# Ledger of designs, part 18: VH-VL binders against Acid phosphatase 1 (APS1)

Target 1, 240 residues: Acid phosphatase 1 (APS1), of Solanum lycopersicum (Tomato) (Lycopersicon esculentum) (p27061)
Amino acid sequence: TENLNSHVFPRPLIIEYPEKQLRDELKCTTWRFVVETNNLSPWKTIPEECADYVKEYMVGPGYKMEIDRVSDEAGEYAKSVDLGDDGRDVWIFDVDETLLSNLPYYSDHRYGLEVFDDVEFDKWVENGTAPALGSSLKLYQEVLKLGFKVFLLTGRSERHRSVTVENLMNAGFHDWHKLILRGSDDHGKTATTYKSERRNAMVEEGFRIVGNSGDQWSDLLGSSMSYRSFKLPNPMYYIL
Below, E stands for the ipSAE of ESMFold2; O stands for the ipSAE of OpenDDE; V2 stands for 0.75 times the mean of E and O plus 0.25 times the DockQ between their complexes.

## First folded at step 11 (VH-VL; framework fv_cixutumumab)

Design r6 (from q4 with heavy chain Y104W, light chain R28K S93D D94Y; at its last look DockQ between E and O 0.01; V2 from the best seeds 0.00; counts 0 for: pae E 18.7 > 2, placed apart)
Fold by OpenDDE, look of step 11:
Structure r6 (fold): chain C 240 residues (1-240), chain A 122 residues (1-122), chain B 108 residues (1-108)
Amino acid sequence: as target 1 above (240 residues)
Amino acid sequence: EVQLVQSGAEVKKPGSSVKVSCKASGGTFSRYAISWVRQAPGQGLEWMGGIIPFFGTANYAQKFQGRVTITADKSTSTAYMELSSLRSEDTAVYYCARVSGYDWGRYPFDYWGKGTTVTVSS
Amino acid sequence: SSELTQDPAVSVALGQTVRITCQGDSLKSYYASWYQQKPGQAPILVIYGKNNRPSGIPDRFSGSSSGNTASLTITGAQAEDEADYYCNSRDSDYNHVVFGGGTKLTVL
């Protein structure tokens, strides 16, 4: 009976992944999930421990991939819709983080870690240099080609109408039916209320809101909700 | 131009059923709703119910619930209204109308058929 | 079910302005649609929403709302405007449509 020398298999090198980093990543992934599914609201700033995570997400392939998927699905839906013959079928787009990217601004402001600065953001808006979200531009063009009336419904102030128009046009967006900004009477309203009221007005004018794209739940929820809504990701900030 | 063409006049006996058709032409069908409205002689308009062909769902006025059936065939762009257990009080002109949206009461009836006269007599 | 009430009859002199009013609880929240019906004819949509006028409807027709009322106004009534006018809107349960009783407009 040959004593099979029990070759003590060397203990696998337990590469101690710093448990803390994995834990933080998981925390932040979970956090992003719950905020994007509107299970955590409201929140003012991103968690401090998630600063790097959000940055990596926003500048990495994850954000783009998710934007692409949402836009693709929206496009397929748009194609599947039988439009009326009266030209009253509407697609609504938000502007910020929906059609135009403010990532250049937020890259200088820690991607939502800092408390929102209205003055600095206004300066950015006034520059009129926000780039287009490519997938959104594609969708935008598709819905126009299909015969949708495009409404742009943004939380930006009416004082920024001209610069917003210029920015949109320079970014490749054209032929919207109507651009709606916040007027003086809209000050103090939540985004949900403001946008709901505007959608209500559209419906009362005879329009059918068939699609709605926005990066905030406040773009999508409330009264006169779209037949289908498409939530673009935005873990940098939350607007009520 | 959008047109709604309804079936011809009907004479029915009490207790029988009538089925009126409404064919839409000159436009799309699926993006609109179809409502049925009747008008007794010398009386006002009375909403009976409607259907959203896109969804295949129908809503009925309480008065007619259980006695009226509204259906739609998207392939032929035709809506139907069947009223059973006919009574003399059901004598009326029955109209189909296109509704420019799916939210009942928020969208207008923008096109109307010419009406179908249904006479219920013993 | 909620009801919409209209005056059964109103009159207006040729060229004058007349307002037909519809009243009901649903009108607090929703606009009315207005229909013109002439004898032996199907109803025709004349006003809907806040103040929308379909193509082909003269600009003398306008709509307004206040409180629990909706109104159709004809500014400069013409002889051809003599007809029955009906309003409709949502019923209380939001899944039904209700018509007013109709208003017969006589142009004098």
Scores: ipSAE 0.026, ipTM 0.626, lowest interface PAE 3.5, mean pLDDT 91
Fold by ESMFold2, look of step 11:
Structure r6 (fold): chain C 240 residues (1-240), chain A 122 residues (1-122), chain B 108 residues (1-108)
Amino acid sequence: as target 1 above (240 residues)
Amino acid sequence: EVQLVQSGAEVKKPGSSVKVSCKASGGTFSRYAISWVRQAPGQGLEWMGGIIPFFGTANYAQKFQGRVTITADKSTSTAYMELSSLRSEDTAVYYCARVSGYDWGRYPFDYWGKGTTVTVSS
Amino acid sequence: SSELTQDPAVSVALGQTVRITCQGDSLKSYYASWYQQKPGQAPILVIYGKNNRPSGIPDRFSGSSSGNTASLTITGAQAEDEADYYCNSRDSDYNHVVFGGGTKLTVL
């Protein structure tokens, strides 16, 4: 607060403003890095001070460039793998924020500033209008052409199977080997537990889980993990 | 609240061009596609084309290919439709509409402008 | 050639139920959206997707679809429901849109 030229300025405006402004701008970018490296305790909402940052990231070019880069890396990996002759090499995709974008829903819920409301989200799911993530569709098509079996493993409920199939097909996804949703036996499980148990079943059936694409660490971690995992960015919400 | 404000009515001579503007407010402009729909007197609605501002891509109905240009300026949240080589049958009300998503082929048009009347006469 | 076909006119007695239909090959794969247009006004969205109503649309409006046909149903029709109704959906070409010809609803 010390004046350099006390007769002109009440405080050192130029020196303080650039340094403070830079620190404030980095606050949210560093928060997102910590989110994506799985270094926060479970959380329910984005920080209020980062609401504008998350909106601009999600609707501007940043999010698109990052999801495109992840899917491009996954595609290069998929091309590098020598598949077996038995048709048992698998690529797993999550659905929400991996193949289908729920950004229209989150734009009406402040991009993650509101506590998740599964009743309202289910109403959105019932519309069946979520758009594809374009680079994920490209990866999806590529892994099918390479000879992978594709499993879709989602935390969506079996109650929503029909509308989920309709949405996926309208968005351009066809020819998956199996679509796995939560059944009644999965009530109350964390996503990590649920997805681990379904991957265990795949391995017990003789499948090799070669790649796994998901937006949440709960899609990727746990038991029967894929040989390679590909984490798509999603700072709007966290699923345990 | 989302609003689409269109430019005012225009009277044009055959063979000229018209450019109609559509300014969006109350939402993130680049997130949503914008479609253009016209309605000639006593006629139904006719889709002309649209733009996805996030990708900068435009697409046009076959009937209008080569005569229509649709653009967007993200800095002003404004979409534009320019129709060239005007004929008397282009006399219509021209609407812009916001699409409830990134793709005008898959999602409903949830907000509409009030329309811009274009009259083509000699 | 993708085409959405609507009957040009339908009448309903006040308080009764009416169904307006829209048929086309694209509706086998895609939902229709429904728009109401009153004279001198821009269209407004009344039904989209399987059966979703935007905020402010009365619950007497509902939608359904089966095969290549989408339907807009108005239960307990009111005088203010008298309008033109348009469906739209994806055209046969990717990223193209088609509208039906419109249905004039008259409430008696």
Scores: ipSAE 0.000, ipTM 0.413, lowest interface PAE 18.7, mean pLDDT 87
ESMFold2 (binder alone), look of step 11: mean pLDDT 90; pTM 0.936

## First folded at step 13 (VH-VL; framework fv_cixutumumab)

Design s1 (from q4 with light chain S33N; at its last look DockQ between E and O 0.56; V2 from the best seeds 0.00; counts 0 for: pae E 10.7 > 2)
Fold by ESMFold2, look of step 13:
Structure s1 (fold): chain C 240 residues (1-240), chain A 122 residues (1-122), chain B 108 residues (1-108)
Amino acid sequence: as target 1 above (240 residues)
Amino acid sequence: EVQLVQSGAEVKKPGSSVKVSCKASGGTFSRYAISWVRQAPGQGLEWMGGIIPFFGTANYAQKFQGRVTITADKSTSTAYMELSSLRSEDTAVYYCARVSGYDYGRYPFDYWGKGTTVTVSS
Amino acid sequence: SSELTQDPAVSVALGQTVRITCQGDSLRSYYANWYQQKPGQAPILVIYGKNNRPSGIPDRFSGSSSGNTASLTITGAQAEDEADYYCNSRDSSDNHVVFGGGTKLTVL
C-alpha cells in the first residue's frame, strides 16, 4: 500500500495499487508461466520488455527457490522408489542449466535477449569453469547414494568431452555411470530427436529410466520417457 | 527375491467369468509391468495383455479386446486378470509375469508365476 | 507384420552348437527376448535385448539379431537344454507383445 497511516482517522483509508508496476510484473510473470508450460515453442530470445524481469528472476531468490523445490520433489520421489535387484534403474541428468550453471555466460549476453551464438557459447564451455547448481548437486549425490545408475545426457558435442568431464568433476560431480554427448551422427538432429534416440538405446540395453532431470522439455519428452520427469526452470533459452 | 504367487486352479462353466490373481513380493510392484500369458494344452505361449501399475494403464491383445480386464491393487501388490464369456477354447494355464520395465515388448519377462489352470467345461 | 515365425522343431547332437531362429518384421526395430520352457514348468528367461544373459543362465546361451531375424545360440548343447524355446518381441505398431510359435529342441 502507498497510503500509510500514522494515526487513526474517522474516514476509511483508500489504498491505491501501482497499476503500471503491477501490469509490467504480470506481463512478464505470465510470459514465464507460458514459456515454462511449453506453450510458446519454438522461440529464440526473451521479450525485450522482460529482460529486467528475467535478470532479477535468475540472479535473485526466485530461480533458486524454484530449483530447490524441483530438486526436493525429485529427492522425495527417488527415496520412495524401491530399486530393482539387477542394478538397471537409471536417473538421467542433463548438464547445462541442470547440473552446471551457464549464468556467467548469459549475464554477458543479456540473460537470453541475444540470439544464441553457438561459437561464443563454445568458447565459454571451453573454459571449463561453469559452477554447479547447488541443489542439483545435492540431488545428484542423493540418487547415487540410493543406488541408482546415473547417466548424463547432454547436447554438448563429443569434441568437448574432456573439458566437460573436467568441469563436472571440479564442480563436485563424480561417479556417473555414463556421459553421453552428441557425436558426428547426431549432426542436424533436434534435441528432442537426439535425446529420444539415446534414451531408446538405454531401454534397448535393458535399463529402466526411473527419473529424468532437465531444464528443457526436449530433455524430457519424446520416446522412451522416464517414469517421472523433473523440469527445472530456465526462461533464458529454448531448445527444440 | 522376486516371487509371483498366483491363485489356485479353477473349473468354470461356459459363459461365465474367471478372475486370476497374481501377488508380487520381493520387489517394487508399482514400477514394473505385469503381463498375462496363457498356454492351451499342447500349444504355445500367447500374450493376453498387461498393466503398468504406476500409470494405472492396461493394454490388451487385440484377440482378447472386450473380454479381458486387467487391474492392479498397489496396496496388496496384486494384479488381476478377468476373462469373461468363457468358452471351452479358454481352457489353459494362465501365467502372470513381471516385465522389467514399462514397454512390454522391449523389456524381458524376468519372473513368472507358476501358472493357474482354468478348465472350462459344463 | 506383427507375426513371429519359429521352426517347430530342431535337433542337435550332444556337445554341438545349435541355433534357434525367430523371424518377423518387428525384429528390424526391436530385439527379441528368449524363454526356455520344460514340460510342466513355467517359462524362464534365457536371453534378452541385444545379448543379455540373466544371472544363473549358463554362458553357452547367447543371442544375436540381423535384419528381421533373431537367433538363440546354444554352444556345447547339454541334455538339460532339451526344452521348448519361445521368442517374443514388441508388436510392430502398438505397445503389445507377440510370441513366436515355439521351437522344440531335441538333444540327441
Scores: ipSAE 0.006, ipTM 0.558, lowest interface PAE 10.7, mean pLDDT 88
Fold by OpenDDE, look of step 13:
Structure s1 (fold): chain C 240 residues (1-240), chain A 122 residues (1-122), chain B 108 residues (1-108)
Amino acid sequence: as target 1 above (240 residues)
Amino acid sequence: EVQLVQSGAEVKKPGSSVKVSCKASGGTFSRYAISWVRQAPGQGLEWMGGIIPFFGTANYAQKFQGRVTITADKSTSTAYMELSSLRSEDTAVYYCARVSGYDYGRYPFDYWGKGTTVTVSS
Amino acid sequence: SSELTQDPAVSVALGQTVRITCQGDSLRSYYANWYQQKPGQAPILVIYGKNNRPSGIPDRFSGSSSGNTASLTITGAQAEDEADYYCNSRDSSDNHVVFGGGTKLTVL
């Protein structure tokens, strides 16, 4: 048995940064941690001092790596599930920042620094050109192959059903069981309430919500929570 | 096709115990719950309790708390219900039923066994 | 604990429509499931959730709910529909299951 104490580990490379920049980086890293763990809520815009941090995170390798890890873990969980014989095991996906990326839009809107503009965002949605999140597409295909029924539950309005469907299909997503959007009666509800009600309806139809993937806590929390939920990172905006 | 096969009829003396088995076949066992329901002659259905084999956790109706034990063996896909301190009032047909989810309070009983007659007499 | 109440007996003429009702506080929050039982047989699920029919159940069976009530409706009753019908639902206070007292349906 080799004594592990005999190994000398190299010291990490120390890069010196200006004190102010280092402090800002630490502040923003800490901020991102607490918002992603749902310890800071609600918030309207990202902190002004974190504009560059959020941008670098979203366009850099960090965001991709975290998405990949979450999706990989979700995939392993999905494989471990013993599905029922009635075909009523369900996996729920959100759409925005879960299956489709709106990063092209937010790149033109300072990555969450600006107050959300529903009119401008609707114009973006109506273009139907949002790209797929690669890891999410892989997971999506995996759960379908395993035999899960896929439900898409999004906060988008029913008026955008056609363009959303087209965008999803063009991005490589197919064969979902049901796509659920906000109807006229859902306007004014919080996302948590809206999505909880929709999940409740699934349960009352006899479905078992086995997995749930979303970028917002409002996708995951509330009534009829999934047996296991997966939170994708999104430091650009918070939805109640 | 999913089937629940129950053990045979039992005749018991007051004060004794009875253990009824329910073997599931034709489907998965771990994804569902099993509930036990009894029916006295000429009476309605009465829920006794249930078990989620996947978790191994059982719940009991208050009326039977302390007197009924529900277990499950995942390896044999069999659930058991043991009722102790038998009384004449326990004379009934006992059914096992599959519940189409882990939350047996919200999901329906979609498959039923044929029932096991338990007679308690001196 | 929550209770579910049913009328002990109802009658319907052949080919007519009948509604069997279940009432209880739990039904304000949860749907009822409905079971058909014929003499000497185990119960059979006929309606669950909002208005779902299992495979093999005729479309003349339907479910509805209002307030603290749930109803099973048979539209165009057949002779073979003569049976006892039970509702069940969640006991919200104890997270247990509760059954109604059952309704005997006679087809005339």
Scores: ipSAE 0.465, ipTM 0.789, lowest interface PAE 1.4, mean pLDDT 93
ESMFold2 (binder alone), look of step 13: mean pLDDT 91; pTM 0.944

Design s2 (from s1 with heavy chain I52S; at its last look DockQ between E and O 0.32; V2 from the best seeds 0.00; counts 0 for: pae E 10.2 > 2)
Fold by OpenDDE, look of step 13:
Structure s2 (fold): chain C 240 residues (1-240), chain A 122 residues (1-122), chain B 108 residues (1-108)
Amino acid sequence: as target 1 above (240 residues)
Amino acid sequence: EVQLVQSGAEVKKPGSSVKVSCKASGGTFSRYAISWVRQAPGQGLEWMGGISPFFGTANYAQKFQGRVTITADKSTSTAYMELSSLRSEDTAVYYCARVSGYDYGRYPFDYWGKGTTVTVSS
Amino acid sequence: SSELTQDPAVSVALGQTVRITCQGDSLRSYYANWYQQKPGQAPILVIYGKNNRPSGIPDRFSGSSSGNTASLTITGAQAEDEADYYCNSRDSSDNHVVFGGGTKLTVL
């Protein structure tokens, strides 16, 4: 897979469409596609015309179906891995919109249409009542059973460690190797930089990052990237 | 327990080639990289190159570029190092070492073979 | 290419503490790994990463780093610790591995 034929060049494809305004549904579907494939970034809020689309997606069968497919593929990959003999193979999970769903919060905040309010979100986090994403819980349990060490790497602040732990445990998550939150020295860093540094530290401790699951590209990209990464859908917000 | 068993001592003429083998046992071969390190008499350790069976890629130190070839056979859990155009200065003990990860450039060498003595003399 | 430099020889009295230092630009970005080698034997990994000891390595061995330097410290040197010690790290420019020149430790 590493030896790609560099002499094969794709033909350019240019398609002209009539100058007609596309329906909002198509516009929003296309928007979600380019957002999820990391072809549109950064963005602050969802498009105003896509408010209903994003809501229907998040609460409808589409979101669940995509989460299920990503998790299923991740599970198959996990089973196919020949683990090392030293117990140093790692699977990384993000927390928000990866293991725990903040949909109850965003249902009260127009599913990404509103500018993010860190104060209100912190209040939500402090409640510790975020439900589990079912498919993620299944994958989580599977990778543990296979013998992976699980690292939880989240952008949440260290001040929320206790409530995060309680929420995770109540949601059915147990036996992680390490939960990593943002310390005082991590404030001001982009998520990409912060998480890259933490992954680098894992590697320097001798761990091999075999799998990585997250809803943001900032969870997956940067230094010490996983063997394979799995991008969960999240059209509500973008984190750099 | 992980073991690396290397081929026996070699005596070679200048200009010839030598191929040293390193068979791994007691662990997962494909998960770990293999590095080759040599040590001339009374000298320090010198990295020659490495291979990642997982990725199927090998890299070489600049000093040996074009003269060394490192390969791996997953079916037999064996790595090979071939050095051509041998010179008297190539007289050394050659070690294979397991890297505790897929990337030989980042992880430590946690297990070592006993070494293979290669003597180049006219 | 990056280079790692070590003092060629150091001495320590029995039961005392000694620090062996490795210096190089690559150490600004990467941790050093440390190997012990006794005459006629293959090297043995003793410290890697920030301060990790492989199984079987005594706790008197420890690692540290600062700036462009890495150090192996033996707290309470024993007679069996007499050996050559090598550091290695990643060559950031070439994604290669580089070794230090080695330090011969004599226990007095």
Scores: ipSAE 0.415, ipTM 0.761, lowest interface PAE 1.4, mean pLDDT 93
Fold by ESMFold2, look of step 13:
Structure s2 (fold): chain C 240 residues (1-240), chain A 122 residues (1-122), chain B 108 residues (1-108)
Amino acid sequence: as target 1 above (240 residues)
Amino acid sequence: EVQLVQSGAEVKKPGSSVKVSCKASGGTFSRYAISWVRQAPGQGLEWMGGISPFFGTANYAQKFQGRVTITADKSTSTAYMELSSLRSEDTAVYYCARVSGYDYGRYPFDYWGKGTTVTVSS
Amino acid sequence: SSELTQDPAVSVALGQTVRITCQGDSLRSYYANWYQQKPGQAPILVIYGKNNRPSGIPDRFSGSSSGNTASLTITGAQAEDEADYYCNSRDSSDNHVVFGGGTKLTVL
């Protein structure tokens, strides 16, 4: 057989870039759907073959369009609710990837391709400079205006209370009713268990959990679930 | 303000059925459960069952299982309780009440109808 | 048993403090709600959850719980407080409701 790379008898390369890239994108689109519909088992990193896909989704229009749509739907629901007159209708927000974006941190850590590093993430959190998710800030302000009490329920540790409050206020969030963080009694619990127990306490105090916004299924599932839950996309990490 | 308006008094013969209505005004009907509670003359309150219009699910006390049907019509903001195979022991005042959540035992019955008297006599 | 037990009758002198109790196994896991009923009238909610009072209910009404017992306390009882009082709660395993048998409060 002839030498296909010879400059005397050149053979054009078969252009596989458009077809291969399209198939790889479909594989990664399918993976993201399975992740976001909670059908993939617990996982630690994004697939290596999807690294470019996740980056382009997170920094391009895809992520923004989806978080905007989720927050808009939550806003329409909030306007449809007939609140009681006792001031006990609440909206719960998670913090990370719900109100505050850790995308600057994850852009330096390959958008979820690297195994999570507690020490480096804590350094990032301790800077107190995470930006707001704009459409979440808009929803936050709207639910306050409508008369909901706002609870912030986060998996962040109680030791980070001061920096978390500073970051939230600098990012434009004010007037929450209560900020709930993990205390020492919560160590070792899954996020689902921790968040469920704190929602149970809200119900026992007489609060009605009308809406709940979060980026993880562990924010939304479990006991004392809200009347409606709103799942923001986050393909970069999974929390049990 | 929320108000629950119940249908009028009924006189029924044993073996027949009765259907009591409960129309909610004020607030969003589909966001709250409706519970049915009866009280025989000189007796205490007895829970019969309830319905969540948003989820469309009904739940019945074991004592009434198979005889009671609870439904809701969201378009008219009205809940209904139908009790069949009536006996003289079913003579009671039947109340509807709004439940401020979907867990009947942990949320208050915060608004009550005035009651519907059902008399079962031979 | 998932029954809620209340004393059938309790008396209090005008201006004194009275405690109405409700006991049952389900109260270890769930709070009781309390209702007042006057003759010929529908019940009204007076206390719910641990110690939450609806608007319009006087602050002399309060609630508490310990172990398998919930209590309704009326401090400085008035003649208008004379009524039947019912507790309710949920069964531990089902979304069912149980009422106590009721307590007739007489203000002397």
Scores: ipSAE 0.006, ipTM 0.540, lowest interface PAE 10.2, mean pLDDT 88
ESMFold2 (binder alone), look of step 13: mean pLDDT 90; pTM 0.940

